# Ledger of designs, part 11: VH-VL binders against q960a1r229to459

Target 1, 231 residues: q960a1r229to459
Amino acid sequence: LKGDRIELLLPKNIDQFKKFKKDRTVISSGLITRFVSTRNPKEFSQKWISTKYVKEFNEITVNKDSVVVGAALNIQKMADTLTSSLSINIGKEIDSFIQKFSSPQIANFATWTGAIISGAKSSLSVSDLLILFNVLDAKLTLLNNSGELTQVAIEEFAEKKLFATHTIVNAIFSRSLTGFLFCLKLGETSEQDSTNFNFAALVGNQVSRIFVGLGGQPKRLTSLEVHIDAL

## First folded at step 26 (VH-VL)

Design y4
Fold by OpenDDE, last read:
Structure y4 (fold): chain C 231 residues (1-231), chain A 120 residues (1-120), chain B 107 residues (1-107)
Amino acid sequence: as target 1 above (231 residues)
Amino acid sequence: EVQLVQSGGGLVKPGGSLRLSCAASGFTFSSYAMNWVRQAPGKGLEWVSYIWSSSSYKYYADSVKGRFTISRDNAKNSLYLQMNSLRAEDTAVYYCARSYLDYYYGMDVWGQGTMVTVSS
Amino acid sequence: DIQMTQSPSSVSASIGDRVTITCQASQSISSYLAWYQQKPGKAPKLLIYAASSLQSGVPSRFSGSGSGTYFTLTISSLQAEDFAVYFCQQSYKTPWTFGGGTKVDIK
C-alpha cells in the first residue's frame, strides 16, 4: 500500500517482517496508529510496516501450562482467549473487566499490543490492559532489530522501555494461576477513552499479586500481598 | 508417551550433504517449537537451529548459516535438518529437541541423537 | 550472543556430598536458565527450568537458584546415579547458548 503520505508493507510472516522492518515504523490496528496519522503533516511521508497479516502475530496457542496470544489480535480476542483458557475464577473476572472497556468497538478493533505500548509509554494514563498483564504476570516475546527473539516479564518491558527498540510478537500467560481475580476501574470518561483509577488483585494463588493504577505503570502493593498471604 | 525418534546421519565427505529427520509422537507437534543441538566428540552442547511452531520463523547459529536448513512438516509430525557443504567441524552427534513457545521451559524432550561424521 | 561461563569444569565428589555448580551469563537473562544432565552416550535431560523450577520426575535433591547473571545448581546429597555432566543453558535470547559443562565424577 502506497499513498501520498504513507508507504505501508504488509508482510505475511515474521521472516518477511524481519527483512523489511529495517527502515520502517511498526504499526498495528490501535489507537497509537490513529494518533500518529493525525499528527503527521501531509508533507511528511513515512514508511510503515504492519503486523496485521504476520502469521506469527495472529496465532493463539494453548499449551498445558500457558496461553500464547499473538500481538496482532484485538483486545476482545485476547480477552476471550484468556477467559476460556484460565481458571473460571480468573477468567470470569477478565471477561467482566474487559466488557467494561471504554468502547466495545475499540476493543474489537484495537490490538492489545497498542494498548500495552501506550500504557507503558505514558506516565499519566491509566491502562486497564497494563494492570491486567501485571496482575497475571504476563510475559512478552520480543523481536529486536537484529532479528533475535527474547522473552521478558511485562514489568521489565515497561521498566527498560523496550518498546523503543523491540517489536512485540506475542504475550504469554500462565494457566497455572489459581485463586480469585478481582478487578476494579473508576473514573471512566467517554471523551478521553480513559479511566482515572484501576485496581487488580489475584488472591488465593501461591503468591498474591495486587496492583493499583493511578497513572503510568501500575504500582504493586507488596505489603498488602504479604498481609493477605499470611491470613 | 512423548518422544522424538531420529534418523539419518552417517559418514560423508567434506562438501557433501546429509538430511536428518526427527519424528514426534505423543504430543501436539504443531504447538511446539523445535531445535537442533549438536555435540562434537568429547565437547559441549551447541545450539544449531530453531524453528517456530508455524514453520515460518527459522533461526540458525552463525556457524551453520547458509549451509543448513531447518524445516518441519506438521502433518507428518516431522522435523528435518538439511545439511549442505559439510565441513569436518560439523562432525557431531545431532539432537532434535522440543521447546515450548514459552522460553521459561527450556528443551524438555530430546531425541536419541544421530551421529554425523564428516571426513575425507 | 550471550556467553555462559560454567564452573567448575569438573568436580570429584563422594556419595552423600553436597555439590554446587555455578553458571554466569555475560548479561542479564532474568530467570531464563535451564540445567541439564547428560550421561555418556545419552541425550541431555532437563533438570531445572526457569532457574529454580524442578522438572517433573526429577529428584528433590536437585535445586536451582539465582537470577540475572549468576545461577547455581545444587545437589544436596549426591547419589550414584548423579555422576554425569551438567550443562546450563540460557533461554532468554536467541541464539541459545550453553555453558561449557561440569563433569561430576566419583572421588
Scores: ipSAE 0.287, ipTM 0.754, lowest interface PAE 2.3, mean pLDDT 89
Fold by ESMFold2, fold request of step 28:
Structure y4 (fold): chain C 231 residues (1-231), chain A 120 residues (1-120), chain B 107 residues (1-107)
Amino acid sequence: as target 1 above (231 residues)
Amino acid sequence: EVQLVQSGGGLVKPGGSLRLSCAASGFTFSSYAMNWVRQAPGKGLEWVSYIWSSSSYKYYADSVKGRFTISRDNAKNSLYLQMNSLRAEDTAVYYCARSYLDYYYGMDVWGQGTMVTVSS
Amino acid sequence: DIQMTQSPSSVSASIGDRVTITCQASQSISSYLAWYQQKPGKAPKLLIYAASSLQSGVPSRFSGSGSGTYFTLTISSLQAEDFAVYFCQQSYKTPWTFGGGTKVDIK
């Protein structure tokens, strides 16, 4: 047996990432060292590329209409940004909800993209972050293998399994959302990443958004939205 | 009032160089993406180049790659296009335009345009 | 590249007429479509974004509709200042591309 070699590339900007992404498995987790040290390279790709140090994936942009959160930011930084950038009624509920489903240890190190991808891939688990993105009508900027950028709604990302062919660059949230956000989590405990059922509703906006998590992708309750909007 | 004011156009021979400037006022320049769009005489619009709010991502149309360089100076609220190795087909009115990282919003503020003529 | 096909290329119309301009994308662009107005010697002006959202300061006689691959811009009652060239533009995937334009002239 020749000695085995593992390549983990740590690009510093998006141009380097685009150039070297080809033929490499993308690591979106903020726990890169722990992730690679727990995996046997002979059982999967020998060549990896990380988003962690890409400048563009670590940026936050806030303007009058939107807040944009880079893909390499941890869950806590994303939550803090959304809380301060969105309306007070929505921001307070985001902060409260994040505290209920993620420990500070995980929230300060895990990326929101790792959690979103994990939730989008699963047909069984109930993802608290994924339902939050759905109720807030989040959009994702995606980079394909040819270096093109696209933007899609969070529902399309999961429905079309775009995690298999695209890298998440950032998430976009509208600052024009109004009304009240309500989030509910039912599970084994409020301090563990374990959920059996969740629910999220944004009401009092022009179009309500209401979702339930029963395993796999959150389900939109369109009939209930129409009823609520008629009141 | 939100404005983009352009300068730097003119007449140049093939192989020459020009630098276009676009000065922004009335908005937080560093929060927006910026574009160069050109229009050949009597023709439609062509997206030429694009730069993110932080200068972190740059895009160039295939027809100008390697010859044009987009840049911005957020401290001076200014956008630039360095055009080298100019060709006759680069003759156009060049517009700078503000846009968003959220692609939904389009290019909502445009400069007045500057003419670049490349001829022997 | 996503190709944007506009029709008609030109239309002659009278003040008060209803004018409809169409734009077709070579693949689905969801609702990532903008409409611009350009008068002779002037920069383009954004009219409609997100296929149907009216830009601030644009008169309500302008409206947009469509999603996927087929989009329309409608001017419900032409006024003298509406004689111009109109462009659609997709912003779904880079490179962003424009339609060929539609010239609206006085009949």
Scores: ipSAE 0.449, ipTM 0.778, lowest interface PAE 3.3, mean pLDDT 85
Fold by OpenDDE, look of step 26:
Structure y4 (fold): chain C 231 residues (1-231), chain A 120 residues (1-120), chain B 107 residues (1-107)
Amino acid sequence: as target 1 above (231 residues)
Amino acid sequence: EVQLVQSGGGLVKPGGSLRLSCAASGFTFSSYAMNWVRQAPGKGLEWVSYIWSSSSYKYYADSVKGRFTISRDNAKNSLYLQMNSLRAEDTAVYYCARSYLDYYYGMDVWGQGTMVTVSS
Amino acid sequence: DIQMTQSPSSVSASIGDRVTITCQASQSISSYLAWYQQKPGKAPKLLIYAASSLQSGVPSRFSGSGSGTYFTLTISSLQAEDFAVYFCQQSYKTPWTFGGGTKVDIK
């Protein structure tokens, strides 16, 4: 799609995506009409590429010990996949947590990748998905500019700001996690469509994982983990 | 029982072509990535190609790029390697191997191997 | 590409010996390292994944350690069936690459 202000490419597979990615901004949604009409002046022109229709970015794979979620999936689909694929004590909490994340419309429209990147870029925002990925020890499969794939922990992704040089292909979650997940979020509105504080704790696993979010990257509470693991 | 059974291979002249096959059973084939790995006589292991689950995402070693094509048919639980423009240095035992999409797990299931000999 | 340097190329040992094989990566691969055992005329067998996780069915005398660029495979007490060639492999970044292999033979 080519407009006066924005040029948007819609690749259908990873090969096309690789080809078109050069010198283009990757976006997860096709909101070209909104950007053209409201955000950019007439003198502004930008080239975009969307992940929305890339086949490989829309795949869900459930393995024996892991679940893989494509980068183009919306937040609700990602959450539903995790809820159904992880242990009941973890999945139930994920479902509950995501239901309070945003409106159903946003959850069904926005990609989890967009949320993760947004959270990783901002030092002020509190991201519910980012803390969830941290507490679950999620891994990301990344595509670099040379067309090579690598996998990194979510912490490394954020710390090294890999969003600047890499494209997220999918997220990988372990199905071997045990114990209980506890999540908390506090927002400014009654509908909790905003978050200024969040907390996530996985306890009863081989190693407990506890994170707090007050802005930017979630902080791990290692001292608390040590004490809990000693109980 | 989880297994991979290979077929194909043989003797070909330089510049010739071969097609290798790998039949999977005992597991959900479409949930795994597949690999080809080769081993020249008396040498070490060399990764050749990788294909992602049900996607068209493929990777190749530089030594075979443009000549080899990896493909899969999930409906038939089959993996293939089309080898064109074969060279003497392509002589090796070729293995198909299963891997999780999670790169942590390595290649946990291997075929029995098939010998490919390229000689004038 | 990531180069994997494996050492030693060969080692002679006796039954009951402790054997250690090392693998060094040209760059950090975190814990994305696997170890394989290969016997003559047979396909490789996965022993260790994620640098230190024992594959199901593999004897406990095998262990892996390391992270970043330096890794080790240890056989605590060598058994008769352990005489073979061992390979390390990085699974961090495509293309996948193997070490050169280590032959463990009888002294």
Scores: ipSAE 0.373, ipTM 0.787, lowest interface PAE 2.2, mean pLDDT 90
Fold by OpenDDE, fold request of step 28:
Formats: C-alpha cells, structure tokens, sequence
Structure y4 (fold): chain C 231 residues (1-231), chain A 120 residues (1-120), chain B 107 residues (1-107)
C-alpha cells in the first residue's frame, strides 16, 4: 500500500465505538479497500473506525410491535429479517424487490446503512433501500458525538442530512403495518445495482404511503394517498 | 402476566452502597430496554439509567454517573442497579421500567418501586 | 438535555369537567412524548405514547395531542378515579426527561 499510514479501529461494542469515534471517520466495512485506490490520500482522513464488529450494531430484535435491525448488518440479512417478521404480503414484496436487479454478492457484503447513507447523499442515484424505508415509515436510531441516542424518521434523517453528524445504530420497522405493499424498479440487469426508477406503495394500511424514486430522495405522493384512502 | 418485581433498597449511610434488583416475567426480557427512574419524596420523576435490550450499551443521568451501574442478566430475566457512594440527594423511591427499543412507546411496564434512604 | 415544562402545576376540577394539561419541550421532539398517571403510593402508569396514541386499557376519556414542542393531555370528563399526578416525558433523546408534574384534585 503506497501512501500515508491509515489507521483502522475495530471496536467491539458501542462504548468503545463512542470513545474512539472522536477524530475518526466512520466506515461500515472492515476493509478500507476503496481508499487505497485514491491517488490523493491527503484529502481523506487517515483515521477510521469500523462499525462491523460493534455488538450493538449487529443485533436484531423482533418484538410484538417492531423489528429492529442493527446498522452493521448486510442488506440481505436486513431484507430476510423484514420478510420473516412483517405480514406475509408485505414481506414477500420486500424479498422480491430486493432480489430483483440486485447482485447477491453485493447484498451479502454491503451494509444496509451504507446503502441508505449513499442514497441520502446522492441527488442523482435511485436507492431501493431508501424508498423501501420511506414506504415502510422506518425510523433510525442515531448516535451523536456527545454519545446521546435519538430516533428520527427516515425522511427527517435525509432531509436534515443527519448522516453528517450522527451515526446510525439501527433501523426500526413497525410490525403493525397492514395491507399490501407494491414495489417496482427499473434497471439494466438483474445482476447490477443499476436502478434508474423505483416506486413503492403501501395500500390498505391505516394510512397509505406512496413514494416515487427518480433520483435522490424519494418523493411522497400525498395527494394520491388521500385519494386512495378515500376510496 | 407481564410484570416487574423489585427487591433491595433500604437505609444506608452516606458513602454506602446498595444494590437494587428487578425481576421480569411474562415477556421476552431480552427484547426490551430497561430503565431506572427515581422519585424523591414529594417530588417528580427523574430518569436515572437506561440499558439497551441484550446489548451492553448503558446510559446514565449526570447526577449518578460514575457512582451507579446498571446491568442485566437476560438469562435470569433480571435488571440490577448497583449504587455506590450514595448521597443524601439519592434518597428516593426507585422504579424499574420497561421500554421498547422504539422510543415511541414510552415506559409501559413499571415495578412496584423500592425505597432507598440515605441518611447519617 | 431537553427541558420539559409542564403546566399547570395543579388544577382543581369537578367530576365531569374537562381538564387540559400542557407540556412544552425546549426543542422539537417530534411526536416522541408520553403521558403518565401516578396515584399516591403507586408506580406511574402509561396513558399516552407517541403524543396521541392511547395505551391499551386506558379509558377513552384520555387523549393526547401535539407535535414538535407543544403537547396537551386532555381528560374529556373527569372521573373520581382520575385524581392523580400526571407527568409528560420526552422519549426523543437521551437522557429522558420528565415534566414537573400536574396534580389533579377533584372537588
């Protein structure tokens, strides 16, 4: 490896993570492979901290009313958990949606947190996970630099760009969701993450939720929701 | 039946130590976060400590940091509060309370409370 | 820390009266607010969660409203058993913080 020495810490729990996070850049992977290829290492932090082995970030909790998925889990594990924990109609659609136009290899290695953050940062990319989280009204537990925990809706997370100041600890999904979930996406091939458009609608719930992804943050179709709920 | 049953507490001198226990039953203990909340005589409620489901993450009020330690044994469905270096201002009824990892749901199950008196 | 200001500190009302208690947060807490009822010598009881959701088993005369920084608990028709102290609590960010409480006395 040519360049300045990169330090990577691998904390095992959230307390260690909190202690070491000071002056370090958070990474979801245990490998800093992407930064080795950058010709200008001086522009990037040389100190990194990984969430990969943090105990709390790897936990899954399913209770009566919610599903909690740790931030360090891969996309496939997250999807599998939701599929098995939510209603059959919703779960099946989630599974189908994630598997389409997705590489199994990517789903097994990439964290859902990485995908969410990437989607939230981008104004151009279409994120399947971001729209899924929105349609399901997901909440995120966040850790700030002071060590405090807070929870926010996925919409607020993206809108306020909280990824710049907070670390995602987990995602929370409601198990009380009813009705039917409809998800669709368009992409080039089933083996590439090349989604160019996506759509998600939860109908038959107490409140319908409908989103469209054309790039960047998914847009909520409130007028359509009102119309559907009035039928 | 979902319930929390507390034990421990009592009278202790300043600088002394006490250990509170809270036994859970009727629900999957490891799926919930647990809290300690205290109430001084004739006063309001004060949150003391929080522990995250099956994880080791712990949080404390500034008033008790460095002196109190929250812990849990999921195998025994038990919550503990080790209180060291007790002060007169720590005198209160202490409650254990269950909360969801989803913060929306508040503290929905409470123990019966245990009195802690710190006096010379 | 988020400060919760509860008002009034006490209220006296007759059976059948409408009682309203307010809670103000020092910053936005979205809908992460809970209301508790505490009777003398008893542990607090959860009444409302998520600002407006009625806890299971709680009478429908209790209701919660509000979002952001301003919240209200309403008892539509006060009953004799509603004599108690009521507390609001923000669950938005640690440390959790409570309002100062409101004592409801029944005339």
Amino acid sequence: as target 1 above (231 residues)
Amino acid sequence: EVQLVQSGGGLVKPGGSLRLSCAASGFTFSSYAMNWVRQAPGKGLEWVSYIWSSSSYKYYADSVKGRFTISRDNAKNSLYLQMNSLRAEDTAVYYCARSYLDYYYGMDVWGQGTMVTVSS
Amino acid sequence: DIQMTQSPSSVSASIGDRVTITCQASQSISSYLAWYQQKPGKAPKLLIYAASSLQSGVPSRFSGSGSGTYFTLTISSLQAEDFAVYFCQQSYKTPWTFGGGTKVDIK
Scores: ipSAE 0.826, ipTM 0.913, lowest interface PAE 0.6, mean pLDDT 92

Design y4
Fold by OpenDDE, last read:
Structure y4 (fold): chain C 231 residues (1-231), chain A 120 residues (1-120), chain B 107 residues (1-107)
Amino acid sequence: as target 1 above (231 residues)
Amino acid sequence: EVQLVQSGGGLVKPGGSLRLSCAASGFTFSSYAMNWVRQAPGKGLEWVSYIWSSSSYKYYADSVKGRFTISRDNAKNSLYLQMNSLRAEDTAVYYCARSYLDYYYGMDVWGQGTMVTVSS
Amino acid sequence: DIQMTQSPSSVSASIGDRVTITCQASQSISSYLAWYQQKPGKAPKLLIYAASSLQSGVPSRFSGSGSGTYFTLTISSLQAEDFAVYFCQQSYKTPWTFGGGTKVDIK
């Protein structure tokens, strides 16, 4: 897609993506309109590249120990994959939590990467996916501008603002997590699609993980974790 | 039993070519990444190449870029290394090694190694 | 590229001794570090992954510690079968890189 001020490339494979990513801003399908409208003032011409149709970014891999979800997948597909691949006591809560995530329409169109990046960039918004990734101790595979691959915990990704310099390739979740997952989110009203608070706790695992979201990066409750693990 | 069995290698003149093979068994091959690692006589280990479970993700050490090609056939549970324009400094024992897609877990399964000698 | 520096290059020890090997990275690699053991004429064997996690089947006398840029492998009580060469490897970022190795031989 080309316009007077905007150029958007839609590569079909990773080779094309690598070739064209230079000097272009990466976007996901769920954020195309938003990024185009907010980051392209009249006085600027900007080049963009989308991960939406990249074949390799739509792959899912499940093995004995992990679940790998491609960066181009929508939120619902990611959630379904995790629900079916993780333990029942964790998966059912993921499913329930995501079903409450905005409307089914948004979940089917927006990529999980777009949601993660949007949440990571904001210091005010409460992100349901960020807290979920944190409580599950998710890792991200990243591609930098030099073509090198690296993996980082979701916390490091957010803290170092790696979204500014790296492209998310996939997310990795452990299938060895045990125990129970508890998630909660609250909005101002039932009529608004706005979360003001969220909470996630994985207990009964080797190490408990507990997070609270009040805006920006979720806060880990390490003291509570230690106390619970001692009980 | 989880194992990797290597074949290929041998003696070749500078500028020549060789193709190494690695056959996997005992695990779901397509769910893992694969590596080639080499070791010159009396020297340490050097990573050569990496391929994701998807064949589109390939990476090489600078010392072999443009000369070596890693590939895999998941239907045949096989890993390959095509080595062209071989040099004396490429002389080494070459190992194939399995790694998880999660980089946290290292290379946990290794082939027996195959010797490649480049000499005039 | 990330450079990995091992020390010492060699160590002579007796059975029952405590042996410590160090590995330093040129930049932070979090906990993405593995330790390998290699005996003559054999392929490397994974001992430790994620800096401190013991690989299945590896004796408990082996342990790993560290994060960021400094890491250690410790053999609490050296056994006859532990005489070998040991390598560290960062798995944080491509290209993967190994330390120079440490030879543990008999005093």
Scores: ipSAE 0.797, ipTM 0.900, lowest interface PAE 0.6, mean pLDDT 91
Fold by ESMFold2, fold request of step 28:
Structure y4 (fold): chain C 231 residues (1-231), chain A 120 residues (1-120), chain B 107 residues (1-107)
Amino acid sequence: as target 1 above (231 residues)
Amino acid sequence: EVQLVQSGGGLVKPGGSLRLSCAASGFTFSSYAMNWVRQAPGKGLEWVSYIWSSSSYKYYADSVKGRFTISRDNAKNSLYLQMNSLRAEDTAVYYCARSYLDYYYGMDVWGQGTMVTVSS
Amino acid sequence: DIQMTQSPSSVSASIGDRVTITCQASQSISSYLAWYQQKPGKAPKLLIYAASSLQSGVPSRFSGSGSGTYFTLTISSLQAEDFAVYFCQQSYKTPWTFGGGTKVDIK
């Protein structure tokens, strides 16, 4: 058969995903992507594994203390979940901010994990979703190549480049966050709406969180947080 | 009133089988992960098994893998541990415990414990 | 597996004493550390989660601190009902593991 054949595995739960993940490229979107190695010229085939149908990656769990959003959810579904699950002051700002950086068409098919990984990999770009996760103190559940689960703050995920060795299973947000969320996005020109600068602040919470995006990872303004919290 | 009530347990010969049950009340059982933790007489605590709310993700300690099966029935608010091919070293008090998908919260609700004795 | 080393194994103390129990992880676990109290014949009871957060209904004489690999549980003024065994537990990476326990006895 042709050298452009791709073996795609569609596991239905995390136990199947763990069993078959080894030596396969993880596809976290609903779309199939081809990757071809030029160092294997006698056979142009690739092995892929999709997160799309993994039950645990499509789950939403809400309890009194937290909301957990699965890794295979699209950006719009995540936004809707957070808007309805967090305080109204925070939820309204999340909804408004997401509409500024993602069209409805993109938000309804692109996964939030794809956007987070893209932002975490870049040393130059300013990621709107990544700063949102930082200001909300998001945590990620990760699956390593040994089948072990760990949880890390969003900052550690990017800092330690865990996207290279781990698969994102879900994101976790605290429902105890209070106060007001403020998000700002600035682009360059009308022809290009990429972000050159962003800012996110959660104030009036027990511990304020304030971040700026100037390129690469969002920078936390800890000194400003301490001053604001002392008032 | 949030509680976990355990049943099952008892004396069984090596190679035998036993099924432990844990009935939940006072909370939305299907929103939480569940655990089995055991404690041999006079010894510390060992995390034995874990199951997500969806029942598809399950974990087993190496000492019991292949012999024990965790399961849950969310319609009955019940957690189970099927223990097969029992060995003397499985002798312990077995606790069921509620936990969260957010690992920061720990195991905040525990059953009363069920003694399992494996002896000839 | 992440090993949790707890010390001391035992301590004898009087009512009113300050008692400190330590827990060392074999690798960083961030703040994914819980403390449990277990009285004879009873199930463990959660005291502290996330290294330093007091569980609802737990007296304020209990406090936790630490991050990374080194953690402490402090009982600021020991009461009669505090004579028990105390366990630390990491929840950073599966399998989740417990310390060996610290028995707190009355002198």
Scores: ipSAE 0.495, ipTM 0.784, lowest interface PAE 2.8, mean pLDDT 84
Fold by ESMFold2, last read:
Order: structure tokens, then sequence, then C-alpha cells
Structure y4 (fold): chain C 231 residues (1-231), chain A 120 residues (1-120), chain B 107 residues (1-107)
């Protein structure tokens, strides 16, 4: 009696993760508990590897210039970290915006990386977390299959489809951001998948950042930024 | 006063071992990544290794993998480089340098350098 | 590995001259580029990070520009204390690599 079986590895640190990552589907959400609890392998036909217990993916590092959030952290933990680490005008809006697109139960369970990868893959949906990362000029540390680390802006991650060839290690946000953050979500506000339109602007910074979500990747409104900065 | 003070250099025969130390002061050592960079006499700079603010992740240049080990003791505000199986081409001034997990900021604080000479 | 190529390898200039040093990466490194100054017998000193951001305490005659694969360091009015070797360094992808250096000699 045979069927499809899943091999799921649970590395404890990044060196183990690098060693066993090859050709495996990376799991960065609560799916681990479902597969682990039903694990009954005779032969493995699918190969998965989890980020959940990797020490480095669960770390937060804050210094005077930046905050670094590990890839395995949930959405709420990331939001709380950013709210407390960034300026009051930016942090308050982040907290408010997260509440508009994610229930507390989902935000305390789902990882931010799962949401970012889902948003980056989509050509049709409007992602609230992805537009937030764009307006905050987030950077991602990525691990490739050769064990090399690179850092890219969130726009480059989506544009070059790096989710296909890289694993997200952490996200980096500048603590030097200034000005006021404004975020808008239109559609069914309490449903994460029901956004029809979103908008995010950081103004009063050195260079304004303004994005819209109409489906697919957030679009930067460079002409509007130039106009606003000239006022 | 933010500073890095190095020790542990010297003359060593090929195949020998040496341990470099770098003592940090004036900043929260455990919040920063650390590097070793070397410079052969009359030559340019070569990045040798990197360690995250936690000791859990380390990276090495190919030229030293398997022979050098970077470590840190955050309780003692100290960074170390254990150098084994030394070769003549390892002869250089070795610098420790502070950096960030955010790669944009560069290595903003450097130690004074210590000379390592590998010679018969 | 990302190769960093600096030019010129050496330059001789007079006090007051504008000096430009270039650095090319073998692939795009976005703006993950730093410039260091090293005076004889001393450790390197960070001048510019993120391609164009001036490090605290560095004189405003130093400036950096560029993105992608081509970067410049400019000294707008060379002074006697600027005699040194200058290095670029990419931090986009490990292993991090330096350019070969540019020696600036004051005539």
Amino acid sequence: as target 1 above (231 residues)
Amino acid sequence: EVQLVQSGGGLVKPGGSLRLSCAASGFTFSSYAMNWVRQAPGKGLEWVSYIWSSSSYKYYADSVKGRFTISRDNAKNSLYLQMNSLRAEDTAVYYCARSYLDYYYGMDVWGQGTMVTVSS
Amino acid sequence: DIQMTQSPSSVSASIGDRVTITCQASQSISSYLAWYQQKPGKAPKLLIYAASSLQSGVPSRFSGSGSGTYFTLTISSLQAEDFAVYFCQQSYKTPWTFGGGTKVDIK
C-alpha cells in the first residue's frame, strides 16, 4: 500500500538549513504542524524544509540605524517590532494599517514572508503587506542555492522573481525614515484577500515614496513624488 | 569613544597556528556584525571572514575556508580569528572591523591592525 | 564572486585639482558600494557608504555617485592630506570584495 509521502526537515540553524535546502520546497507558515502530525512515511515522494525553527530566521536585531526582522516571525510580531522601532508617525500608521487587512488570529500565526511571497507571485491580487514593504523601502536578505547571501530592495525581489531561486532570510527597515506614513485600503477591510485598491505614501522624508495597488505589483508614482517634493 | 584594539600577531612557521584578538569598547558589541580584513605587504585589501551579532552564522572567503575560524564572546566584547595550517600567502596585516546586518552601511570602525608573518 | 575593477591604479595631481576615481563591478550591485581611504601605516577609513552617502566626519569635498555597475569617487578640491590609497568595496553579495586600489600622489 503506497501513496505520496512528504519528507519534512526541521533544521535548527542556518548552517543546517543551507546543508539540507537543495531541491526542497521551503515551508514558512503553520503548514508544518499539519504535515508533522500526519507524518507516516514509508517512502518520501516530496521533499520539504521548514524555516520555523531556524535560529537566525527567528532573530530580531535593532541598532540605531536599522531594524532587522527574521523570516520566520509572524506578521504581528513584525508589526509590533516596526511600530516600536520606527518614528511615532510611521509606527502608528503601520499598527493601524495591519489591523485593517489581517485579523489578530491570522497575524499572530501567518509569517510575513509567506504573505510577501504570495504577493510577489501574483499578477492579479492587491497585496497590503507588499505595498507596505515598498513604501518603507524594505530590503530583503536572500540565500541562494550556492549558500551565498545577497541583499535587494523589495521591488527587485518581485521584479526579478527572486522567490523562485532564493530563500528570504530577513527583512531590513531603515530607522532613519522621517515624515508621515499614510496607508489606504479599499474593499472589504477585514478580509486580507478582498482588497480592490490600496495606496501608501511616505511624505516629508528626503525623497517621498508613493505607491498604488491596482492588481499585481505595487506601482511607484514617481511623477507624483517629484510634484509633492517640489511643494 | 568607539574603538577596536587588536592583539595576537607575530611570526609563525608554515603549518603553524595563531590566534588574533580584537577588543571592542564604546558601543554595544552584541548589536553589530564583525569582520576580518587582511592586507598583504604592498597589496590591496582582502575580506577574510564575517560573523553575525549572534555567533550562530559565520562566513569565510574561499582562500581561508577550513583553516580559519571566526568567533566572538559577547560577554567579553571580543572578536577572535583562529588561524590554522598557515601558509606564506597568509602573511598580511589583519584588521578587525565593525559592520551591520544591513549591508548598506559599510565597515565603519576598524582596529589598528596586527601583523602576521608566516616564514620559515 | 563579484570582481571590482578600479581605475586609475595611480594618479598624480596638484592641490586644488578635481580628482575622479572609478570602480566597475562585474555585475549589478545596486548601490551596495563603499569607498575607503587608507593612509600609509594606518587602517582604512570609511568615506562613503551606499554609493553616495557621506560618512560622518568626512569632509564635503568627497562625494560618491553611481548605481548598478559603474561608480565614482570625486575629490572636488584636492588637499595635501588627501595623499592616500582609495578602495571601493561591494557588499551586495558574499564574498564581499574590494577593488585593487587607487594611489593618489600629490605633485
Scores: ipSAE 0.475, ipTM 0.774, lowest interface PAE 2.9, mean pLDDT 85
Fold by ESMFold2, last read:
Structure y4 (fold): chain C 231 residues (1-231), chain A 120 residues (1-120), chain B 107 residues (1-107)
Amino acid sequence: as target 1 above (231 residues)
Amino acid sequence: EVQLVQSGGGLVKPGGSLRLSCAASGFTFSSYAMNWVRQAPGKGLEWVSYIWSSSSYKYYADSVKGRFTISRDNAKNSLYLQMNSLRAEDTAVYYCARSYLDYYYGMDVWGQGTMVTVSS
Amino acid sequence: DIQMTQSPSSVSASIGDRVTITCQASQSISSYLAWYQQKPGKAPKLLIYAASSLQSGVPSRFSGSGSGTYFTLTISSLQAEDFAVYFCQQSYKTPWTFGGGTKVDIK
């Protein structure tokens, strides 16, 4: 009676993560994946590597111009960080919006990266966290298989399917955003997989950002942005 | 007010070692990434080494890997470059520069530069 | 590595002239492009970040534009203090790389 074996590595920093990632399935607290080795065709084995204890994936860095949120942080910790680090008008709306789509228990368990990757992969579901990242013009730091780092806008991450070839290291939000954030969710309240429609707008900033979620990737309403900015 | 002050340059024979220092003041050093950039006489700029605010990620150009070590001491607001096994092609002015984990912002504060000459 | 190609390598110009310098990346770098000015014996000085954002304290005669693979730095009315070497630099992917530089000289 032969069963599967799983080897799980728990790297403590990004250098260890880079060295050990080569042929392993990345596990985050909100995302579970696996793969099998071809070393023994009659006996399958899985090799996993966790982001949970990687120092850089658990870091928060705040300076005058930006706030950087590590990839292994849960949704609640990310929300608290953004609420306290961004302008009061934007931070209050972030806090309110996250409470509408995630219970405290789920928000304290699920990683924001798991939710973002799930939303970026889907052609049908409406992701509340993904639209929030889009309206805030979030950027992601990504690690490729060669150990190189790159930074991309959240839109590029989804459009180019970079979740397939890269690991998210952190998210970056500008602290220079001004104006008012408005977020709307239509569907079952407090259930993160029940949204039929969402909408997010940041207006009164130098460049307005307005998005709608109808299924799949949020759609940017650039014509409306131009109209609003002309007022 | 915000400044980077460098020290530690000089003349060194091939195969020798040298340590460069960069002292920061006027900003929260531990919130910024730091870089070493060099410029050979009459040449352009080369990004040599990079260290995150937490010291956990370090980068080295291929030309210096295995020979140079970047480090920082956030308690002393200081950045270092240990250069071993020096070669003639390492002759350059070396600059320290502050940057951000948000790559959009560029290197906005530079040290005055220090000359490293590797000859004979 | 992402190669950054600057053009021209030098420009001769007079005070009051408009000067345009170009920088091409070997792959898309989005807007992760900075421009630096360097005078002899001095450290580089950041002029433009994020392709088009003017660094604090930099005169408004400097402007940047572009996205993707093609970028420009424009000096709208050249001043005596603008005679220098200018470098572009990508920060999209490590290793960060610089263009070869453009020397702006008095005609």
Scores: ipSAE 0.521, ipTM 0.787, lowest interface PAE 2.5, mean pLDDT 85

